# VHH binders against RNA 2',3'-cyclic phosphodiesterase: the designs that were tried, part 4

Target 1, 188 residues: RNA 2',3'-cyclic phosphodiesterase, of Aquifex aeolicus (o66967)
Amino acid sequence: MKVVRAFVGFFTSKSINEVAERIKKEVDLKIMGKWVEPQNVHMTLQFLGDITEAQAIEVIKNLQEISKKNIPFRIKYKGLGVFPDVKRPRVLWIGVSEGANKLTNLAKEVARLNAKKGIIPKNSKNFVPHVTICRIKSYDRKTLNELLRKYRTVEFGEDEVNKIALISSTLTSVGPIYTVVEEFYLGG

## First folded at step 12 (VHH)

Design u01 (from t04 with K97R)
Fold by ESMFold2, fold request of step 16:
Structure u01 (fold): chain B 188 residues (1-188), chain A 122 residues (1-122)
Amino acid sequence: as target 1 above (188 residues)
Amino acid sequence: QVQLQESGGGLVQAGGSLRLSCAASGFTFSTYAMAWYRQAPGKEREFVALISSGDSTYYADSVKGRFTISRDNAKNTVYLQMNSLKPEDTAVYYCAREYLDWSGPDYYFDYWGQGTQVTVSS
């Protein structure tokens, strides 16, 4: 069967899109990996993995329902962290302070409606609001520890969360291409 | 824990073929993307091919049309069929598994086997 790699989420505003490039320059090759390009910076509410066209249609219907039951809200981006932890840092991310609980509730609602339609992704980890800026290949431990300490209380910007989308990811020779399959404005 | 064991490497003349296998254990094999990478002496490890959990495939331009990745979920095994081999294909070939936890929509491979040597003579 034909499938597409997809997630539910939204792209971030320009206030945050350049942070990955700034931090990449600051660490000067002492943290190496795939740094996220500005056009690809996003918030994931639910990673779906490979889904069929029929499953995508069901997700789209769920997102439309969710969009009508939720109003826009503000989030503030604050701090840097890593997953899973500092001993095995694999994902470097920007955290969320204000609005984190609203994002979590939105992600739970998305997962709940999709589960009712049998769409239960393989990722078993609890949702933690974050924006990925680098998928780490190698790193200097001192540099990473200093970076995390330096940015612990730094506020990077804010967004209004006013839409949610089903977004597909296609791997190409120039990297991943994200395509909005369908999007819905909250409160509409 | 995740275990990946490559096999099938060896010496082969240019123009020949080899099939690599990677036996996997310690995880639910069918739910993860798998990949092959290679590393020639003095060079960085480079991507060769991947196969998603849904059997979608992607190849590096240098091997497209010559190499085929496949998987057998019943045997927890991923394969790399290498045809029309060239001396520049000489490398240690590594099997890799997707790191799915917190990885998001981009493929990220961070579990590796020990590798199998492929040597293509001229």
Scores: ipSAE 0.438, ipTM 0.752, lowest interface PAE 2.6, mean pLDDT 90
Fold by OpenDDE, look of step 19:
Structure u01 (fold): chain B 188 residues (1-188), chain A 122 residues (1-122)
Amino acid sequence: as target 1 above (188 residues)
Amino acid sequence: QVQLQESGGGLVQAGGSLRLSCAASGFTFSTYAMAWYRQAPGKEREFVALISSGDSTYYADSVKGRFTISRDNAKNTVYLQMNSLKPEDTAVYYCAREYLDWSGPDYYFDYWGQGTQVTVSS
C-alpha cells in the first residue's frame, strides 16, 4: 500500500526564518546539530506520520472544513525551548506567546476531525506551539542554558496564520523535502 | 527500556553481500520508523537507510540500488540487505529509532544500538 509521510501545519514567514538563521549564527558551533533549512521552517499542528492516499483525502476534506470555519489570526513568537527537556535536549524551538491558544484550538480541531476518520497522530504528546529550528546532536550545557535564559522573554516578531496545509515529507541525503499536498486559506 | 541490538556484520570481499539485523525491544516497534547509520574511522556518522512505520524506504545516494532496508514487525526487527559491497562501505553500522514529537517530519533519531562492524576488503 502506498503511503506518504505527512503533517498538518504551515510554513512560517520569512521574518521568523530569519530569526532562526540568526540564532544559528549566534550559537555557531556551541550547539551542533541539524538546523532546519530556511525553506523548511514550519509550524506543525499535527504530525500524522505515514498515511494512505485515502487518509490523505480525508485529512484534506477536514482541512477544508476547518479553513471555512476559522479566520486568520496573529501569533507572537517569544522565547526558546527544547524537547524533551533541558537535561536531554533533542530539539531547539522558538516559542509562541500571543495566539498560542488559537493555535492550540486549531490543532485540537484538526486532531478531532482526523480522529473521527480514524486518523491519529504518531505520538501521544499534547500540542505545544513551537517552531523547530534545530535537531541537537551535541551541545555545551552551560551554553545551552545561557541561550535559553537569554532569550526567555525575547520576542521575535509576529506572524499571521492565514492558511493550513497537508504537507508531505520526503527524506533525502541532505535533509527532508517538504511538499504542500494541499493548502487552504482561513476564512476561505 | 528501549534496546536495539545489531548483528550480521563481518568481513566480506568487495562485490559480496551481508545482511544486518537489528533486534528491538522496549517499545511498540511497529509505530516507529527505523534507520541504519554508519560510521567509518575518522568520519562522521552518516545516514544509510530508513524505513517508516508504513514501510516507506529512503536511502542515501551512496547506497541506492545496492542496499535494501526492510522490517518484520512480528519479530521487532529491522534489516539491511547490503549487496555489491565496496571498500567504502566499511564502517560500524548502527540501528536507530525515530524520535517522535510534533516536529516529526525531520526524521530525528534518539536511540541507537551498539553497532556492528562491516569490513569490505578489496
Scores: ipSAE 0.427, ipTM 0.719, lowest interface PAE 1.5, mean pLDDT 92
Fold by ESMFold2, look of step 13:
Structure u01 (fold): chain B 188 residues (1-188), chain A 122 residues (1-122)
Amino acid sequence: as target 1 above (188 residues)
Amino acid sequence: QVQLQESGGGLVQAGGSLRLSCAASGFTFSTYAMAWYRQAPGKEREFVALISSGDSTYYADSVKGRFTISRDNAKNTVYLQMNSLKPEDTAVYYCAREYLDWSGPDYYFDYWGQGTQVTVSS
C-alpha cells in the first residue's frame, strides 16, 4: 500500500519567512542544524506521518468541513523558544501571541475529526502553536540562552489565517519538497 | 529507554558485501522512521539511507544501487544490505531513530546507536 508523508497546516507569509536566515547569521555557527528555507516556513496544525490515499481522502473531507465552520483570524508571531526545553533543545521556533488560542482550537478540531476516522497523529505531545526555524544538530548553550532571552518579547510579524491544507512532503537531495494536496479557504 | 544496537560490521575486500542489523527497543518501532548514517575518521557523520514507517526509502547518491535499507517490524530491526563495497565506504555505521516530538514534516534523527565498524580493504 502506497503512503505519503503529510501534515495539515499552512505556509506562513513574508512577515516571518526569512527569520531563520537572519537568526542563522546572527548566531554565526554557534547553533548548527537544518535551518528552514523561506519557501518551507509553515505552521503545522497536525503532523500525520505516513498516510494512505484512503486516509488522505478522509482528511480532505474533514478539512472541507472545518473550513466551513471557521472564519479567518489574525495571528501575531512573537518570541523564540525551543522544544522540548533549553536543556535538550531540538527545535528552535517562533511563537504565537495573538491568535494562539484560535490556532489551538483549530488544531484540536482537525485532530478530533481525523481521530473519528481512525487517523491518529504521529506527534506524541499536545499542540503548541509554533513555526519551526531550525532543527538543531549542535549548539553552544550560552549562545542559545542569550538568543532566547534577547528575542523573548520581539514581534516578528503577523498573518491572517484564511486557509488550511493537506500538504505532502517528499525528501530530495536538496531537502524536502512540500506539495499542497488540497487546500480550503476558511469560510463565513 | 530507547536502545539501538548495531551489528554486522567487519573487514571485507573491495567488491564484497556486508549486512548490518540494528536491534531496537524501548519504543513502538513500527511508528518511527529509521536511518543509517556513517562517519569516517576525522569527518562529519553523513547520511546513508532512511526507511519511513510506511516503508518508503531514500538513499544518498553515493550508495544508490549498492545499498538497500529494509525493516522487520516483527523483530524491531532495521537492516542495511551493502553490496559492491568500496574503500570509501570504510566508516563507523550508526543506526538512528526519527525524532517525532515536535519534529513536523521534515525528517530529523536525534537518537543514535553505538555504531559498528565497516572496513573495506583494497
Scores: ipSAE 0.521, ipTM 0.785, lowest interface PAE 2.1, mean pLDDT 90
Fold by ESMFold2, look of step 12:
Structure u01 (fold): chain B 188 residues (1-188), chain A 122 residues (1-122)
Amino acid sequence: as target 1 above (188 residues)
Amino acid sequence: QVQLQESGGGLVQAGGSLRLSCAASGFTFSTYAMAWYRQAPGKEREFVALISSGDSTYYADSVKGRFTISRDNAKNTVYLQMNSLKPEDTAVYYCAREYLDWSGPDYYFDYWGQGTQVTVSS
């Protein structure tokens, strides 16, 4: 049976989509890795891993239910951080200030409904609202520490979260290609 | 510490077969996706094949139908069976381990082997 690598989430607005390119230029090769291209910048609410077509149909039904029970809300993007931690930085990301709790509650609702259908991703972690801008391969520690300090209180932009989607990811030699399978606007 | 060691490369005539192995140590092998990449001289490293922790497999278009990735969790080893080899398959082949934490929807690889040379002649 065919499976697809998929996640639940949404793409970010143009207001922050180009932050990765700006920061990549600022650090001038002192932080190397895969910098996320503007069209791929997104918020993940739940990474599903490999799911079957039958599982995708159930996720879509759950997202439709969730969309009718939630209204749009504002989020503000603020600050930079790393995962898992500053001693082993693998993922550089933009954080969320306003609306972080609403994003967390939405992500938990998505996970809860999918779990009722037996869709429980094996690589589960506590949800932390974030937008990945670089998957780090190598870095200069001084440069990274200064970057995190410089941007700690910088606001990058904002979005209205007004839709959620099931998005598939196809691995290619150049990186992922994301395809919206189905999307739903909040508030019906 | 995490180590990946490739073996099984060599010189082979076009149309022939080779089986590469990658022995892994220093981590819980069964929970990670594993991949093969290759790099010809003067070119960027390119994706060849991936096997997920759940044994789902993915292949580059150029090798689909000719190469088979597999894993043996009891031996902590991933394999690449390469059939119907072509001169274009000549490269150093690298084994790679998925970065599992906070990876999201795309695969990211945090450890790489030293590589094994595959040369397809004539």
Scores: ipSAE 0.088, ipTM 0.496, lowest interface PAE 4.6, mean pLDDT 87
Fold by OpenDDE, fold request of step 16:
Structure u01 (fold): chain B 188 residues (1-188), chain A 122 residues (1-122)
Amino acid sequence: as target 1 above (188 residues)
Amino acid sequence: QVQLQESGGGLVQAGGSLRLSCAASGFTFSTYAMAWYRQAPGKEREFVALISSGDSTYYADSVKGRFTISRDNAKNTVYLQMNSLKPEDTAVYYCAREYLDWSGPDYYFDYWGQGTQVTVSS
């Protein structure tokens, strides 16, 4: 059966790309990894992994329902963090302060409706609002710690969350290509 | 605990074939994408092939058409069939598991095995 790798989420504004580039330049070679391409910077509400076309249809229906029941809202980006922790960092991300609760509720609603259709997230961890900017391969511990401390309370701007989408990912030799399968504006 | 163990490496002449295996344990194998990487002397570790939990496959351009990645979920094993081997394929080959904790759609791998040496003579 044909499957597609997919996630529910939305692409962030270009301002976040600028932040990511700034951070990359700042740490230089002291943090090595795969930095997310500017066009691929996004917020993931639910990572679905490989899903069938039938499942995709169900997800789309759920997103449509969710979009009708929710209105656009603002989020503020603040701070840097890592997954899973500073002792063994794998992912560097930008955090969310204001609007985090609304994002969380939105993610939970996505998860709930998808679960009713037997569609479960690819990962088992609870939703954490974040924007991934780098997959870390190697790092200088001191640099990373200083980076996280430096930007702990720094705000990186705002976005309006006004739409949600099912997005597919196709891996290529130069990185993933994201394609919007279907998107819905919040508020109908 | 998560464990990955590679096997099947060895010495082979150019144009020959090898099949690598990676035995996995300590996690629900079928739910994870698996990958093969390789590292040649003096070079950085590079991506070779990936197989998703849904059996979608991806290959580096350098091995496309020659290598085939597959998996047997019942055996918790991922394979790399390497045909038409070239001297430039000489490297330590590593098996890796997908990172899924808070991962997004991008593939990222951890829990590397110890690797298996593949040497292709001219």
Scores: ipSAE 0.535, ipTM 0.785, lowest interface PAE 1.1, mean pLDDT 93
Fold by OpenDDE, look of step 12:
Structure u01 (fold): chain B 188 residues (1-188), chain A 122 residues (1-122)
Amino acid sequence: as target 1 above (188 residues)
Amino acid sequence: QVQLQESGGGLVQAGGSLRLSCAASGFTFSTYAMAWYRQAPGKEREFVALISSGDSTYYADSVKGRFTISRDNAKNTVYLQMNSLKPEDTAVYYCAREYLDWSGPDYYFDYWGQGTQVTVSS
């Protein structure tokens, strides 16, 4: 059976790419990792993993329904964080302040409707609004801690969330290629 | 605790075949994508192949048609069948486990084995 690796989400604006680039330059070689390519910077509402074509169709239907019932909203980016924690950081991300609740509600709706169709997320953890900017391989602990403290309350701009999409992922030797399978504008 | 152990490497002549194995423990193997990477002397570690939890497979262009990645969830083992080996395939081969979080399908790996040496003579 043919499957597709996919997630529900949306791509962020170019402003976030600029922020990521600044951070990268700032930390220089003291934080080594795979920095997310500009074209791949995104917000994940639900990571689905491998889904069948039939499941993809159901997800698309759900997204259509959600998009009709929701209107565009703005989010503000603020602060840096890591997953899973500062002791063993794997992911560096940009946080969300304003609009976080709306994102969370949107993610919950996605999860709820998908669950009705037996589509369960790859990760059972609750949604955390964030934009991944780096997959960390090695790091200087002092530098990372200072970085996180420095930008704890720094705002990085804002985006309008005006569409949601099912996005597929294919791996290449240089990283993943994301492809929009189907997208829907909020507000119908 | 998570553990990955590669085996099956060795010396082989060009055109020959090897089958690598990676025994995994300390986690629910069936729920994770697994990958093979390799690192040749003086070169960066490069992606070779990946198999998802749903048995979808991905290959580097350099090994397509020659290498096959597979998995046996009952044995918690991922395999790399390497056929038509070339001297350019000489490297230490590493098994890796996918890191799973909310960020999406970025194919990041956070656990690695110690590696197994593959040497292909001309």
Scores: ipSAE 0.468, ipTM 0.745, lowest interface PAE 1.3, mean pLDDT 92

Design u03 (from t04 with K97R S103T)
Fold by OpenDDE, look of step 12:
Structure u03 (fold): chain B 188 residues (1-188), chain A 122 residues (1-122)
Amino acid sequence: as target 1 above (188 residues)
Amino acid sequence: QVQLQESGGGLVQAGGSLRLSCAASGFTFSTYAMAWYRQAPGKEREFVALISSGDSTYYADSVKGRFTISRDNAKNTVYLQMNSLKPEDTAVYYCAREYLDWTGPDYYFDYWGQGTQVTVSS
């Protein structure tokens, strides 16, 4: 049975991609890890992992339904954060201020409909609005703390969330390639 | 504590075969994607193959059709069957565990073995 590694989400705007790149440039000597390539920067609403083709079809149907029932909305990016915490950071991300609740509701709806079809990702956690920019391998603690403080209240811009997509990932020697399997415009 | 230990490397003639093993411990093996990387002298470490927790496999173009990654969850072991080996395959081969969270498939690996040397002679 053929499976595809996939997630539900959308790609961020170029402006946010540029922010990620700027942060990398600022700290990459002091914070080492796998930085997300600009073209791969995205918002994940639900990581699905490996799903069958049949499951993918069901996800697509769910996204279609969701897209018809939701209208576009704006989100603002603000601040930097880490997962799981500052003492053992593994993920560096850009936060969301305005529109966070709408994103959360959208993510919940995705998860709910997928669950109704028996599509329940393993190791699923509650959705937290964020844009991952780096998977941290090693870091200077002082630098990281200063970084987080420096950008705590900094706004990085905004995006219009006007579509959602099922996106597949394929690993290559230089990193993952994301491919939009199917996308739907909100309100459409 | 997470531990990865590679084995099975050695010297082999071009066209020959080797089977690498990576024994994992200290975590729920079946829930993680596992990967093989390799690093040749003077070169950067490069991706070789990956097997997801759902047994989906991915390969570097350079090894497609020649290498096969597999796993035995009962033994907490990931394998790399290497056939039709070439001198260009000479490298230290590393086993890696994918960092797993809900945020997405970034294919970042947080634990590595110490590696096993594979040498392919002409």
Scores: ipSAE 0.267, ipTM 0.618, lowest interface PAE 2.3, mean pLDDT 91
Fold by ESMFold2, look of step 13:
Structure u03 (fold): chain B 188 residues (1-188), chain A 122 residues (1-122)
Amino acid sequence: as target 1 above (188 residues)
Amino acid sequence: QVQLQESGGGLVQAGGSLRLSCAASGFTFSTYAMAWYRQAPGKEREFVALISSGDSTYYADSVKGRFTISRDNAKNTVYLQMNSLKPEDTAVYYCAREYLDWTGPDYYFDYWGQGTQVTVSS
C-alpha cells in the first residue's frame, strides 16, 4: 500500500513569502537552520503525515464539503513567535492577528470530518495559526530575544483565505517539493 | 525502516550516575534532533532533554545541571548522562526522533524506542 506525506492548507501571498529571506539576512548567521524559501511558504490547517491513496480520497471529499459551507475571509500576519517556547526554540514563525479564530475553526472542522473517516494523525491536537519561516538548528539567545521583541507588533501583510487544498510533499536533496493534489474554493 | 534502541538502564543508588545510549538506524541520523523522554508508572510521558542537529541542547527544569544529552553522529547514537540521581528519576526512558513539521506548540516525535528501565533506590 502506497503512502504520501500530506497536509491540508494553502500557500501564502507575496506579502509575506520573502520574510524568511529578509529575517535570515538580518540575523546574519546568528540563527541557523532551514529557512523556508518563498515558494514554500504556507499555512497548515492539519498535518496528516503519511496517508494512503484511499485516505487521500476521503480527505478530498471532506475538503469539498467544507469548501461549500465556508466563505472567504481576511487574515492579517503579525509578529514573530517560536515553538515550543522561548526556552526551546525549534521553529520560528509568523503569527496571525485578524482572522486567527476563523482559521482555528476551519482547522477544527477539517480535523472533525477527517476523524469521522478514521483519519486521526498523531500530530498536535492543538492548533495555533502560524506560518513557519525557519526550522532552527542553532541560535544565539540574545539575537533571538531581540528579534522577537523587535517584531512583536509588526504587521507583515495580509491574505484572503479563499481556498483550501490537499498538498503532498516530497523531500529532495535541495528541499521539499510541494504538489497540490486537489484544491477547492470557498463558497458564499 | 527507522529503528531506535535504548540501552544502559538499570538499578542505581540515589546520588549515583548512569549513562543511557540510543542506537539509531534507518535514516540520516545527523539531520535530526533527538530527545529523551521518561514515563513513571501511572504517569504521562514527560520531556527530559533534546539535542538538535546543530548540537543545541535543551533540558527540563527538573534535570538541568544533573543530566547531559550528547550525540555521536559517527556512531548514530544519542546519549543521556544522568548524575546525582534521585528516586524521582525512576522511570522508563525513551529515545525519540523529532518530527520536522509543526502545527502547534507541542513537540511531536514520529519514532520512539522501546524504552530502558531506570530504577533509583534510596
Scores: ipSAE 0.175, ipTM 0.569, lowest interface PAE 4.8, mean pLDDT 87

